# Designs tried in a protein design chat: VH-VL binders against NFX1-type zinc finger-containing protein 1 homolog (znfx-1). Part 24

Target 1, 210 residues: NFX1-type zinc finger-containing protein 1 homolog (znfx-1), of Caenorhabditis elegans (e9p860r1531to1740)
Amino acid sequence: RQQHRMNLTISDKIVKLSFYDNVTDAENVGLYPDVQGMATNLFFWSHTSMEESPDEVSWLNKHEISMTVALVKHLLKQNYTTNDIVVLATYSAQKNLMYREYANVFGSTPDSNVIPVETVDSFQGKERKIVIVSLVRSHRGGRENTGIGFLAVANRICVALTRAQHGMYIIGNGAYIMNNSELWNKIVNNLRRSNLIEYNLPLKCVAHGN
Below, E stands for the ipSAE of ESMFold2; O stands for the ipSAE of OpenDDE; V2 stands for 0.75 times the mean of E and O plus 0.25 times the DockQ between their complexes.

## First folded at step 16 (VH-VL; framework fv_mogamulizumab)

Design j3 (from k1 with heavy chain S30R; at its last look DockQ between E and O 0.43; V2 from the best seeds 0.00; counts 0 for: pae E 7.2 > 2)
Fold by ESMFold2, look of step 16:
Structure j3 (fold): chain C 210 residues (1-210), chain A 119 residues (1-119), chain B 112 residues (1-112)
Amino acid sequence: as target 1 above (210 residues)
Amino acid sequence: EVQLVESGGDLVQPGRSLRLSCAASGFTFRDYDMSWVRQAPGKGLEWVATISYSGKRTYYPDSVKGRFTISRDNAKNSLYLQMNSLRVEDTALYYCARDEGYYYGFDYWGQGTLVTVSS
Amino acid sequence: DVLMTQSPLSLPVTPGEPASISCRSSQSLLHSNDYTYLEWYLQKPGQSPQLLIYKVSNRFSGVPDRFSGSGSGTDFTLKISRVEAEDVGVYYCMQGTHYPYTFGQGTKVEIK
């Protein structure tokens, strides 16, 4: 079957190699512009900062909040708006912490200027030009039944990674999730082979390119 | 260098209590799950308890559940095992182990502390 | 509980020759995250156990290339391609897929 949503890089590196066989791209997705201010339209911005869990049911990652806010600020400087960008959080606690940080960083702003933060489940069936995905889970612990939790559920990951039209930026602990899921092992290895995962997020100077 | 040093093993009578300690150094203790594993004299290994890195979740086999309590103090880099209602079959060398199970397994072990339960 | 059965329980070896230890579980060790948490430990005489192999076939840091693990589901094997004197001790398989974590009975490897 034919997909009509995703930029060719996302379709090629994520969907076709990891989730679906026999997917082809519709003509319109080949016409999407590159994301302004970014060196690439797909990137995994990796880190090793630990998750936090007050009850080992709710999960959050404060470092990923900081990384997300920094990327959102950069994209806003590229003239993207609240209608262009969404942040997907894999846990409700992360979503709630993100909104608190928005208030701290952006101050008292009208609701219409807030970059939306949604859970993956609540964003099912929706799309945006640019999607930032905060994976949250980053751990050195045992082999629990839910050791990567949400991230182990293939269809929820498929939803999270197929919402973007123009560009997708994944924030997570690459080493942790690839070692705790065969699906994520495939995804991360595909990204490594294409140089689409690193600890430093490559940006682009629009005036000079790179 | 990772070091785990157990203490508190002793000779006690059945029905008594004992608390074991494990002092951790050479790594960021609060980031790791921790376990106790025991070995009866001349016998094999038996998992006894695991505690999550935050201390919020604990796990036990039925043989010790309700009698043993694993705990940790992340400020003191210390792991504990409170053993109540001790039985002769609890006689063993008790190891403290670091649980890197999402990558490796029990990757570092202490030297053990001997608990003997005898009339 | 998952029963882990090792064979043989005693394995006299001649240095320089291969050795093989079998481990069988009463249930599949495939975790919901698609990994298999089957580990091998060596306890040398008078020492604490040490991790050799994790996730069936991966050698832990510092473990010589002569050790290899294989298997899937319920059947697993540890092989030593050429036994050396320092390899003597008791080898345990352990499953970490299901609570409670359980060890095999141990296989004592000693010089013939």
Scores: ipSAE 0.014, ipTM 0.558, lowest interface PAE 7.2, mean pLDDT 84
Fold by OpenDDE, look of step 16:
Structure j3 (fold): chain C 210 residues (1-210), chain A 119 residues (1-119), chain B 112 residues (1-112)
Amino acid sequence: as target 1 above (210 residues)
Amino acid sequence: EVQLVESGGDLVQPGRSLRLSCAASGFTFRDYDMSWVRQAPGKGLEWVATISYSGKRTYYPDSVKGRFTISRDNAKNSLYLQMNSLRVEDTALYYCARDEGYYYGFDYWGQGTLVTVSS
Amino acid sequence: DVLMTQSPLSLPVTPGEPASISCRSSQSLLHSNDYTYLEWYLQKPGQSPQLLIYKVSNRFSGVPDRFSGSGSGTDFTLKISRVEAEDVGVYYCMQGTHYPYTFGQGTKVEIK
């Protein structure tokens, strides 16, 4: 089996490790360009901010929305377009709020640079050059585990993490999710070993090369 | 650096009320559960109350339930303990502690504030 | 309520020698999420308690490797491989699995 979608870093650090261990990389993915303005083409941007539930069914994380907006702004400055970037939210409430926030920040006119926001499920079978994944679920404090909901479903995780071509950036509470899923534990620890997960997102200045 | 500073401890008569405060700094207060733990003079530790990061959930042992109320003001980075109907057995050094039980435990403690209930 | 029973309550130790403290719970401390929330705290003389061990056997940041925790279910042990003068104080086990949270009586470790 040969994959024709994901850059080598995503393939090696996530996919082959956790989803498809017998997959090889097609020649075209090895020719992918670096994501402009980013130090890496795969990164887990971690945080510890709590999520909210408007209805105790869906969840949202306002801090992640802020992070996502910041990242999108940065990417837009690198001349990426709405055709290049998609934001995947794990929950509908997150998607809806994020969409509204994008409209507020970037404008809502048809010619505005509003980045598409979709749920993971709605983006099944699709792909994009740059994918930002918002995990939403986070927890701190007491001993109770509120669960990770969507994040516990292996198939959905696979979909979420296999949509990107040139670059993928995961926004979430790495410390939390790695302790609530064996799959995430494996993924996060592997990213840690490669220095691809931090509380600070490493950027690259195109003008200076650093 | 994480800091927790308790205040409000005093000498009071049984049946009276007292309100303790804990000022937090050095971390994102609104993201953490907080707890009160007390220690009677020369005795061991006793859990008094816990409040969730959002303030929506509170927990008490039977020894203080109905008399004590834990609350917080995330905008002021402050934790409170309203103590009503105080008893002699409530005499203790009261610690505020950050509750990181999901990851660790009570990972940071204040210096404590002394509450003395005496006739 | 979960009763936490420590033994011994007093533990005089010669520097360099090992120490062992037992903590037993009246019921299992295994949470439904598969974690066991058994913690060890040390209160040094004149100081606030400090976290030593969490989830039975994990050393908190800055805790020397001479400290170790073990156990499961209802029986837990804190061990100090080589007691140092700075280890003097009262050690408490605490269960955080069940409300209300409960502490052991404390074990006073002193230098002989």
Scores: ipSAE 0.028, ipTM 0.641, lowest interface PAE 3.7, mean pLDDT 91
ESMFold2 (binder alone), look of step 16: mean pLDDT 94; pTM 0.956

Design j4 (from k1 with light chain Y35W; at its last look DockQ between E and O 0.30; V2 from the best seeds 0.00; counts 0 for: pae E 6.5 > 2)
Fold by OpenDDE, look of step 16:
Structure j4 (fold): chain C 210 residues (1-210), chain A 119 residues (1-119), chain B 112 residues (1-112)
Amino acid sequence: as target 1 above (210 residues)
Amino acid sequence: EVQLVESGGDLVQPGRSLRLSCAASGFTFSDYDMSWVRQAPGKGLEWVATISYSGKRTYYPDSVKGRFTISRDNAKNSLYLQMNSLRVEDTALYYCARDEGYYYGFDYWGQGTLVTVSS
Amino acid sequence: DVLMTQSPLSLPVTPGEPASISCRSSQSLLHSNDWTYLEWYLQKPGQSPQLLIYKVSNRFSGVPDRFSGSGSGTDFTLKISRVEAEDVGVYYCMQGTHYPYTFGQGTKVEIK
């Protein structure tokens, strides 16, 4: 069984470890280019900012939206287009707010370069060169159980983390989610061992190579 | 260094009220859930109350529910336990503990303050 | 409420010998988030309790490797491979999966 979608880093660090251990990589994925402007083609951009819920059913994280906007701006500067990038939100409230913010920041005219924002579920069966995943849930405290909602569903997590081709960037509270899910614990710890999770997003200067 | 210092323990008669305090230092108090755990003389440990980092959520066992109120003042790095309608069985050493349940457990404890309820 | 039952309640041990404490819960401690919030605490004589083990089998910072935790569901065990004098005290298991949080009765470990 071969996968023809994800770059080798995503395949090795995420997919083979957590979802499909019997999958091999097709030749085409080994030929994928590096994501311009990024130090790596897989990274967990972590934070500790709290989420909020407008209705106690869906959730949103404004800080993650800011992070996402910043990342998208950076990628656009590298001449990526709307056809190259998708933002996946784990919650509809996050998707909706992010969409509005994107329209505000980048414009909503037909000629505007607005990056598509989708829920994980709506993007099932689809793929994109660069995928940004916003996890949203980021509770603080000790034993208070607010649930991790979407993050607890293994199949949805699989979908969220297997849509990217050239690069995937996860935005969320790594420390929180790794302690509220065995699956995320495995994923986050593996990324930590590979130095692929930090509070600062490592960028790469295309002009200088550093 | 993380420090938790309880105070307010006293000898009181049944039916009276008492307020305990816990002064926290050495960490960002507002980022952590906090709990009270008590220990009757010569007995085991009993969970008394937990309050979330923001103070928005509180949890109690039935043994103290309706009588005890846990609260906090994050600006003062202080945790409180208001105890009303005290009973003889409430006699115990009351510990303040930092609740890091997502990562560990009750990872830091104070030295406790003694509450004695006797007629 | 989840009943936590420890055994034995008293455990005299010769220094250098192993010790084992059992903790059973009246219901599964597996949380819906797939974690099991079973903790072990040690209260040394005249001291406050201190965390030893969290989430069944993880040693807290500074805890010697002679301590180990194991188990799942409703049955849990704390083991000390080689008991030392400093290990004397009362050991408590606690479940943090269900409210209200509940402790075991405690196991008093003493040196023979």
Scores: ipSAE 0.041, ipTM 0.597, lowest interface PAE 5.2, mean pLDDT 90
Fold by ESMFold2, look of step 16:
Structure j4 (fold): chain C 210 residues (1-210), chain A 119 residues (1-119), chain B 112 residues (1-112)
Amino acid sequence: as target 1 above (210 residues)
Amino acid sequence: EVQLVESGGDLVQPGRSLRLSCAASGFTFSDYDMSWVRQAPGKGLEWVATISYSGKRTYYPDSVKGRFTISRDNAKNSLYLQMNSLRVEDTALYYCARDEGYYYGFDYWGQGTLVTVSS
Amino acid sequence: DVLMTQSPLSLPVTPGEPASISCRSSQSLLHSNDWTYLEWYLQKPGQSPQLLIYKVSNRFSGVPDRFSGSGSGTDFTLKISRVEAEDVGVYYCMQGTHYPYTFGQGTKVEIK
């Protein structure tokens, strides 16, 4: 099948290899510009920070919020706007906390300069130039493995990873999710072989045309 | 600098109760599971209890289940062990330990508080 | 409960010489997440236990590279390539794969 949405790197490294047989890229996707200020158009920004669940029913990850805010600040300095970027959170608690942190960082009026934050399910069928995906689920410090819930469902992962046109940046605990899903093991290993996953996010030096 | 400081160890008679405390500092206490580990005089280590970082899940070996209760107060950075129906075999040095078991293990330990159960 | 059996229980050593401690479990320590939660702890005289090795073979932060762990399934080994005087104490293996978590009996390492 011919896909008309995704940058060639995202299509090649995630979709064609991990989800779909016989996907081909439409000619127009080869015309998408590189994401300004980023060394690559696809990256998994990994960490080892624990998830939080104050009630052990809903899930959030405060470190991923800090990582997301830092990346959003960088992209706004590259003249991207609220129409260009979306943040996808895999849990509603993460979405809600992220809106609170956006207000603290970006202004006194919550609806000004606010990058949309949505759950993966509520964003199905939509797209943006740049998508930042916050996976949330990580370890909880104990040895008991309760799984990764939403992240184990192949259809929902496919939705989350196919929303971006120009660039996609995944924030998560790569080691944890690959250990908890055969699909994620495949995705993370492919990204690792391509040097598209690391603890440090590679940025492009605009002054040098990096 | 991670610090764990236990207190509340005492000499008590069999059948009585005792409450141990552990004061935590130098890390975000609410991010970590916590455990109690004990060591009888001249003997080895025995795991006693674990509590999840939120306080909602607790785990015990059969030797103490139903008699001991682990709890935490994340606002006070404090871990507790309520020990009821104490027996002579509960005599031990009780350690508070940070339980980073998914990646590491019991990575930081306190100095222990001594509980002696004797008639 | 998983029984953890250490040998030897007492290990006199000469500084500069290698040392080896065995730990065997009554059940496989392979967790459903494909990790093996076998840990080694050192308790130096008058001190609290300290984590040395996690997940069989990984040294914890600040642990000298003369310490190494190996093994799989039910059979595990801690090695000290060149014993130093500061390595004296009781070494415990512990399994964290199955509740209840259980320790070996300890191996007392002493200078002879």
Scores: ipSAE 0.028, ipTM 0.580, lowest interface PAE 6.5, mean pLDDT 84
ESMFold2 (binder alone), look of step 16: mean pLDDT 94; pTM 0.953

## First folded at step 19 (VH-VL; framework fv_mogamulizumab)

Design b1 (from k1 with heavy chain T28Y K56S; at its last look DockQ between E and O 0.54; V2 from the best seeds 0.00; counts 0 for: pae E 4.2 > 2, grease 20 > 18.9)
Fold by OpenDDE, look of step 19:
Structure b1 (fold): chain C 210 residues (1-210), chain A 119 residues (1-119), chain B 112 residues (1-112)
Amino acid sequence: as target 1 above (210 residues)
Amino acid sequence: EVQLVESGGDLVQPGRSLRLSCAASGFYFSDYDMSWVRQAPGKGLEWVATISYSGSRTYYPDSVKGRFTISRDNAKNSLYLQMNSLRVEDTALYYCARDEGYYYGFDYWGQGTLVTVSS
Amino acid sequence: DVLMTQSPLSLPVTPGEPASISCRSSQSLLHSNDYTYLEWYLQKPGQSPQLLIYKVSNRFSGVPDRFSGSGSGTDFTLKISRVEAEDVGVYYCMQGTHYPYTFGQGTKVEIK
């Protein structure tokens, strides 16, 4: 089978390794442009900020929202538009809070909500040039572990990580999630080997090309 | 740089009370579980207490349960150990330690404060 | 309480030679989350303890690769491939799987 959606880095570092070992890349994906302002077209922006549960059912991570907003701002400065970027939240509470925060940051007018925020499930079957994935789940401190719930479900992970065309940026606690899912463990370790996961997001100066 | 500085150690008689403090800096204190570990002179290490990052959960061994109370003030980046009904066997250097048990363990330790209980 | 038993309690070593410390627990240290919370700490003379190994076999940041941890269940080992002068101190194993947390007696590593 050929994939016609994802850039070569996503295909090579994530998809072929974790989801589809017999997938080849179509010619069109090899012609994708680099994401402007970004050092790479795939990156895991890691953090260790804790999650919150407003209702003991869903989860949110305010720090990830801040990170997401910062990244979106950066991308907008590179002249990407609402049709180019989507933010995928793994949890509904995260999506809802992020949606409200976007209004606060970018304006409260209907047209100010230029960047779509959706849950992973709602974006199934869809694709976009740039996808930002907010993983939300993050634990710190004691040795007790509550797990990551449906974030460990292979199908949902696959959906979340296969929506991007030109670039994908994952925001989450890499250290935590890799220890709560074999699939995430595989993915994160592979990204580590390729230097595609850090606590700092590498950017690229368009003016200087580096 | 992560720093933990204990204070409050003193010489006291059995049955008395003492309150230890640990001043934390260089990290987001409220994000971390904290623990006290003590070491009697010339002896090994003994876990004394752990408090969760929010302070909602505390843990003690039987040796100090009911006598010691671990608490924290996240606004002041401070950890405390209230020690009541002190015994001679409570004599030790008391360390505060950051508890990152899920990831690592006690990854940062203070220099300790000495508590001496003697008649 | 989980009893942690270290052996030997005293370990004189010639510089450059390997060292091995055993730690046994009275019950399995495998946590329900599938991790084994066995840690090794080093207390150098006149200093506070410092973390060396976590979760049986992982070296903490800054720990030289001459240190290695292994084991499972109730039997654990800390190895130093070639002891250096700076490795002198008391080594403690600690289990963090069960409350209360418990330490081994400590192993005093000295240079012959």
Scores: ipSAE 0.067, ipTM 0.649, lowest interface PAE 2.5, mean pLDDT 92
Fold by ESMFold2, look of step 19:
Structure b1 (fold): chain C 210 residues (1-210), chain A 119 residues (1-119), chain B 112 residues (1-112)
Amino acid sequence: as target 1 above (210 residues)
Amino acid sequence: EVQLVESGGDLVQPGRSLRLSCAASGFYFSDYDMSWVRQAPGKGLEWVATISYSGSRTYYPDSVKGRFTISRDNAKNSLYLQMNSLRVEDTALYYCARDEGYYYGFDYWGQGTLVTVSS
Amino acid sequence: DVLMTQSPLSLPVTPGEPASISCRSSQSLLHSNDYTYLEWYLQKPGQSPQLLIYKVSNRFSGVPDRFSGSGSGTDFTLKISRVEAEDVGVYYCMQGTHYPYTFGQGTKVEIK
């Protein structure tokens, strides 16, 4: 099976190693440009900051919002536009919080929605040059199953991680999700072996744009 | 270095109340679930209560449910156990434990505080 | 409540010899998230309990490799390949899969 969407790094490190071992790449995906301002075209920007849930049915992660906003601001300084970037949230509460942070950061103008924020389910079948995925869930207590969240559903993970053409940046608690899923264990280990997961996001040409 | 220091254990008569405290340091207290585990003299371990990291959920076995209340103050890095209607069978050394059970288990324990219930 | 049954309850050992402790649960400890929350704790004389093994077979930080855990479902085993004098104390298994969390009765390991 031949794929025509994803940069070779995403295909090699995510799809071929974790989902499909019979996938080959079309020639056009090898011609995609590197993401401007980023050291890599695929990266898991890890953290250990806790999730929040006022009612334990709505989930959000304020630290991941801050990480997302910082990355979006960096990419906008590289002259990317709303047609180039999407933020995918695994929970609606996270999406709604992101929109509020847009207003706080970019003002209450029509431009406050410059970068689309969607849930994984609402973005199925769509694609963008650059995709930022906020995983949200990060927990350090309880042995009990905390629901049927995004992290437990392999096909939703596959959808979320196959939307990007040129580059994909995953924001999440790597240690947490690898202990929550055999699939995520495999993904995180593959990324670690390739130096594509760390607590600091490697950038390129930051000195020119500060 | 993770430290958990219990206090408030005492000699009390049946039917009375007692409040235990646990002071936490060396970690981000508000990130972790916390538990109380007790050990009657010469006996084994018994789980007594758990509270989630935010305080939004609490769990108890039937032996203490309705009589004991676990609580926390994340601003003060403190865990509490309010024990009401104490019985002789509540006599035990009470341990404060960090409950990281999703990843590990009760990974750090205090030294315990002794509660003796007798007339 | 899940009953946790340890055997033996008393285990005199000679240093350098292997030791084995059995723990059986009254129902499966397989959680709906596919993990098994079976843990082993050691309480040395005069000390607080300490975590040795989590999720059946994983050694906690600083635990020597002479300790190993195994098992599944309802049957679990802790092994010490060569007992040392510092290994004396009471060993507890605990299940964290079902509320209420429950411990075994303890196995007292002593030098003979």
Scores: ipSAE 0.089, ipTM 0.579, lowest interface PAE 4.2, mean pLDDT 84
ESMFold2 (binder alone), look of step 19: mean pLDDT 94; pTM 0.954

